# Ledger of designs, part 1: VH-VL binders against Putative dimethylsulfoniopropionate lyase DddL (dddL)

No score or structure here was measured in a lab: all are predicted.

Target 1, 232 residues: Putative dimethylsulfoniopropionate lyase DddL (dddL), of Cereibacter sphaeroides (q3j6l0)
Amino acid sequence: MHSLSERVEQLRLNDCPDWLYLLHEFDALYRQGSDGGSRPIRTHRKRVRDSLALIVEANPAVNDRPPEVKPVTAHLGRALDLGERGAVQGMSRALARVAGRLTWEYGYEKVPKALARKYAYCEILGPRGPICAERLILGFVLFAPSTTYPQHSHKDIEESYISVAGAWSENDAAVHAPGSLILNRPGLEHRITTGDLSPCLLAYAWTGSEERLNQPGMKLSSPRKARIEKGI
Below, numbering starts at 1 at the first letter of every chain, in headers, positions and changes, except where a header shows other numbers; antibody chains are not in Kabat numbers.
ipSAE, averaged over its two directions, is called F for ESMFold2-Fast, E for ESMFold2 and O for OpenDDE. V2 adds 0.75 times the mean of E and O to 0.25 times the DockQ between the complexes of E and O.
[cut] marks letters that were taken out.
Atom coordinates printed by the task and the answers are left out, and those that the model quotes come from them; centres of patches stay.

## First folded at step 10 (VH-VL; from W06 with light chain Y96W)

Design X07
Fold by ESMFold2, look of step 11:
Structure X07 (fold): chain C 232 residues (1-232), chain A 119 residues (1-119), chain B 107 residues (1-107)
Amino acid sequence: as target 1 above (232 residues)
Amino acid sequence: EVQLVQSGAEVKKPGESLKISCKASGYSFTSYWINWVRQMPGKGLEWMGRIYPGDSDTNYAGKFKDQVTISADKSISTAYLQWSSLKASDTAMYYCARLYDNWGYFDYWGQGTLVTVSS
Amino acid sequence: DIQMTQSPSSLSASVGDRVTITCRASQDIYYYLNWYQQKPGKAPKLLIYDASRLETGVPSRFSGSGSGTDFTFTISSLQPEDIATYYCQQYDNRPWTFGQGTKVEIK
């Protein structure tokens, strides 16, 4: 009979246990965090979990992206080691199993000089994959030590970060530990500052209108332009 | 406290122009979409369109595109809905509304502006 | 455009009765559905958001369920003050659309 190994077939999430287990860790991360509980945060957590559950049930396509590195990814191994010793070790272990398959990129149209070697992000689930979805984006952002990153909200999306590894502070105020969640709400600015001696790994989630999540080339402008657009 | 206060009721003739307002307070006006919703007498609710005052990005439902203009004045935190030439079929209640954190449900509504267009 | 169809268009029930209103979307909208109550001469008031979540201050006799295309709104024990028109509304894609409304009356 015909050899199925000669056919090109569309991979699905259920064919990819390493991706599926990573999504289970995202679900766990958003079900139980080390910080939060305000109504905006509880609403956001539930939206992420509900959307993720619907996506997983649909057994979506998995389209591998070419692996890509950035200068900051030299810190990934250390970040994963730190995460395995921390409060969210399951997430760190699951991410490690796919680490060689990640596509790291910048989130700016014009990469600020101060950030070129200090950060990058990767999408795990979303319009560009590898796990295809239209109504949720999940991923990771990696920071080098001594990094300041200005995070601004988009018009039609709800955005959060949860610590996986390393220490960081928000708006030069309280230091956040692994498991802490920051919600980017309209009209408020969040700045992320990482400690001097260790890298920082954050998980992120975007929920929002399909049009905003699917728009091509969506990136933050430079820090100066983004500040002007937020009315500061 | 978030509040949306609309201009008062209007009685107009067909062919006249009209601009009704929705003044916002209690939040960052430039960071939230303002939406307009029509309710014709005895009928249901229809989303008309919205504006993002921070950059004037505007979206319309197809039924209302080119029938009305949505605008905003950032200096006085006010959104507007306007007609260049009213028709009798424009007789309706018009609400402005804001989405919870720009996503989800309409949590804050203006009190409504009744527009009556009659010969 | 996503069409939202409510059933029934009107109903009459006794105080204490269980009231059920259904809402069908013309395509899969996940849980992106809200329920509003509108009293005569007033702006709509949110009762249920994200299909099943009760808004602050809304009595527990109101509930919602469903996902995908089929949604249900329930008043477990109808009260005189519940006379109103009820609307479902999707927020998955623009234009955001409302159901035709269900007028609830006491008989």
Scores: ipSAE 0.559, ipTM 0.806, lowest interface PAE 2.6, mean pLDDT 85
Fold by OpenDDE, look of step 11:
Structure X07 (fold): chain C 232 residues (1-232), chain A 119 residues (1-119), chain B 107 residues (1-107)
Amino acid sequence: as target 1 above (232 residues)
Amino acid sequence: EVQLVQSGAEVKKPGESLKISCKASGYSFTSYWINWVRQMPGKGLEWMGRIYPGDSDTNYAGKFKDQVTISADKSISTAYLQWSSLKASDTAMYYCARLYDNWGYFDYWGQGTLVTVSS
Amino acid sequence: DIQMTQSPSSLSASVGDRVTITCRASQDIYYYLNWYQQKPGKAPKLLIYDASRLETGVPSRFSGSGSGTDFTFTISSLQPEDIATYYCQQYDNRPWTFGQGTKVEIK
């Protein structure tokens, strides 16, 4: 009796409509709105869209990761509710459909105690999956109310945030609302703060080469002394 | 205005050591990769390696690994390329170049340093 | 290493002619390709990035197209000041590699 090892056929994106629809929302997210007259922002948005289009066309593998929750995910429900009322309702709804399949992570070997209950991120598309891609990372970052994400930079990664829900600030420069895009160019030091009343849910994108995204360089900023010297 | 200014032409003998420089100005030196590119006489461009002056992180192309050393002095916004022992085959034009957004393209170049190694 | 094969190695054309240069990558590099112009005795200058994006200040007669493995650089109307060697360069994986160059001359 030759046990027909049922070759579990590798799922692909076209077999997973909920993931595909979420990616469509990402495309819409980066297509819509003004670039504010900024060439870097325009270029980044185009890179995200072009990369995403190529990836979708290739019908990539979908490898489900084990779902994992973090303490901050207790706020996800409220964040999604708020998102449904905002400028990016479609994204919030699409994310809600796959919320139970998300793998939330800290991204640090040692997460600071102050962040352990107030922060997590999840990858949707990238080298780690579930949607396999080598030249783009898409995901979400979730913050609890009254969170301070420490100053850091990415020397090798161009990063963007688009708010899905909640108010937040970067480097104390402005208060950002849902639909607002913030570009963090490589090497830019930035700190994130959230409001006191509501959680903050951000969509994020990392653009880069295959090599670049397989080795993401995130460095926490140098000690306080070095920051003071830089006037930050 | 962003500028990369390289040291002057060098004439050396085989076996001699050499260190050439690239001084940057007009931007945050510690926030961008500086690259070195070789161009042998009448030949194309070859990426040699790079340095991130902010933390002195370096990468080399395999061909140039252990053949040259790339360094930087952030106090004077200067990058260096050095040889411990020159060969005749090291005769070339050497360019430093800044990597825009630390990923995609070389947006600013030095004027080049001609190195001639002849017995 | 990713090999970049540029064609032709040299060409001669008249002022006003359309000039086309091709670059082929040994593997899929998406749109991660740049084009540089190098005039005699000068450093290379960026013309096109991300396969098709014109660098600021570059004349509109220059253009780029392609994705994956096959890329094209075009000068729509060759000018005397365009005498140079042109290089493609991939930045998908280190080591970054250049095409062998195309020398453009005017008849």
Scores: ipSAE 0.423, ipTM 0.801, lowest interface PAE 2.1, mean pLDDT 92

## First folded at step 11 (VH-VL; from X07 with heavy chain R98K, light chain Y30W)

Design Y07
Fold by ESMFold2, look of step 14:
Structure Y07 (fold): chain C 232 residues (1-232), chain A 119 residues (1-119), chain B 107 residues (1-107)
Amino acid sequence: as target 1 above (232 residues)
Amino acid sequence: EVQLVQSGAEVKKPGESLKISCKASGYSFTSYWINWVRQMPGKGLEWMGRIYPGDSDTNYAGKFKDQVTISADKSISTAYLQWSSLKASDTAMYYCAKLYDNWGYFDYWGQGTLVTVSS
Amino acid sequence: DIQMTQSPSSLSASVGDRVTITCRASQDIWYYLNWYQQKPGKAPKLLIYDASRLETGVPSRFSGSGSGTDFTFTISSLQPEDIATYYCQQYDNRPWTFGQGTKVEIK
């Protein structure tokens, strides 16, 4: 039985300018195109921005998480270099300043062997921190080159991705450029395929109720199980 | 052109069973929650529960759990609300409704089904 | 359960008057609040979502504001076709709950 760690002073967001500046880049990213997009995209962008503003205003706790790496994180430096030269340079630079503090994880309870070396995600803001929040999750997903990743819309949350670096395609659609937003709406199956030459880095946001975002098992189903569930 | 078309008005006696329907069209039925809302005569709106037809996941407001059953038939895009034994207090208008993107607000409503339970 | 309390329960006003309805939540619901209009014999109709966002096709005389626990719905200039009952509704946590309604009449 181990002793609990006790602290005299709790770090808050205002004490952590590099985290705060990263959140400013998320806000800027979701502001782009807010007046000119489709209604579903405009509504989602505003929800992310409104939720983020409420969280930042509250000066939430910032709890260190142990840094963790996965095989794919060997590609992070290259992804950040690519992002710095693209449309979302500010995001790439802000992320670089906290890169050594990130906790990379898998999105499956049992990670498929095919994906174990090809992807990982990290939470920046959400129930697990480092920036604590209950009604919004922000983070990044990193893919190796030549990766196929299934995704499925959740029935109680909104999920979006914004391209930070690298080439990728969604289903049969054209290759998405850095800065593009993809909203995962109900009834759409999504399959991400990354190019052969460079890694791919996506920012993501989940909006939903505190109840839903705090539920255990907020992870993707197995790629094989997902195909069976869709009636193939 | 999303539409929710409900079954017609019902006049029943206490103790009888009843199953009312909500037929959906114009969208992917299995990908959206269908909700049921009660409105007693002269009263406000009460959310009763919902079903996700794709996997039959159901949620009930506590006061309606074990009082009604919500179900769906994917093959005909129809949701149901049913009672095994009606009470006079079940007299109300019943609406089905769809959520916008499964989160936020009810963007489409059925026309309502009036259920009257009396001697 | 999150209790939603509307005030007043009913009101009468003249055409052209400014009408204000308040809604109080029993706990902090952020901006997760909608306003619906229900005319006699009809299903409810969404007017405002996420506390302050106007639904497509809804006249600009309708507006909403507030966050946290206290919310306000306003009709800037009451029209005869605005005779209805108005409901607030939270969607922060299930069960989703409505206010008891505010009946608006022309005097």
Scores: ipSAE 0.621, ipTM 0.830, lowest interface PAE 2.1, mean pLDDT 86
Fold by OpenDDE, look of step 14:
Structure Y07 (fold): chain C 232 residues (1-232), chain A 119 residues (1-119), chain B 107 residues (1-107)
Amino acid sequence: as target 1 above (232 residues)
Amino acid sequence: EVQLVQSGAEVKKPGESLKISCKASGYSFTSYWINWVRQMPGKGLEWMGRIYPGDSDTNYAGKFKDQVTISADKSISTAYLQWSSLKASDTAMYYCAKLYDNWGYFDYWGQGTLVTVSS
Amino acid sequence: DIQMTQSPSSLSASVGDRVTITCRASQDIWYYLNWYQQKPGKAPKLLIYDASRLETGVPSRFSGSGSGTDFTFTISSLQPEDIATYYCQQYDNRPWTFGQGTKVEIK
């Protein structure tokens, strides 16, 4: 009785409709809306869309990761409910379909205790999967109410946030609503704050070359005072 | 206006040390990568390496690793390229260049520094 | 390292002619390709980034196309001021590499 070792065929994106539809929602997010007259924002949106199109066309491997939750994920249900009422309801619904399959992470070797209860991110597409890609990262960031995400920057990575649910601010400059896009250019220092009434859910994109996106770990920036003291 | 101004032409002998400079102005020096590009006489362009002046992070092309040192002084918005011991083969034009939004294309260039190494 | 191969190495054309330069990458670099113009005794100038995007202030007669491994740079109508050497450059992986250049002259 030759046990036909059923070669578990590698799942591809086209075999995973829930993931595919979530990617379509990302495409829609970056296709729809105004650039606000900003060339960098327009360019970034195009890069995300073009990259995503190439990736989808290539029908990448899908490697499901073990689901992991963080304390902040207790707020995910409420965030999704709020998202369904807003301009990006499609994204919220698509995300809800795969919510049980998400791997929530901190992204830091050491996360402050206060932040550990109020923050987490999950990668949907990228080098860490579940959808395999080398030149684009897509995912979500979840914040609890009354969260301060500490100041940080990305030297080589162009990052954008699109608000899915909740109210939030970056660098105390504005209050962002669902559908709002903010671009963090490489090297730009930024801090995020959230309101006290509702969780905040952000879709995020990192664009860059394969080499740039495979670079190790996010580092929190030293507080400004420490930088001033160091002459930086 | 963004400007990169490089130090003047150098004539050296083999074995001598050299440090050339690139002074930046018109933008936040500590927020953008500065790159060095070599162009040998009558030849094409070669990326040598880069520095992020904000934290002095550096990357080198393999060919130039341990052959040159890239550094920066943020207090005077100046990047440097230096050799401990020059070779005749180091004869070239050297350009400093800024990255556009820290992507992989150079929007501003220095005027170049000609380095001639001859016995 | 990613090798960039330009063709031709040199060309001579008349004013008003369409000029085409090609660049081939040794591997798939998506659209992470730039084109530069270098005039004699001057630093390179960025003309095209991301394979097809025209840099600000660059005349519309310049264009770029392609993705993956094969790229094309075009001058739709060659002007006297376009006498220069043109270079492609990839930035998909370090070290960033340039093509060998194409010298463009006028007849």
Scores: ipSAE 0.689, ipTM 0.872, lowest interface PAE 1.1, mean pLDDT 93

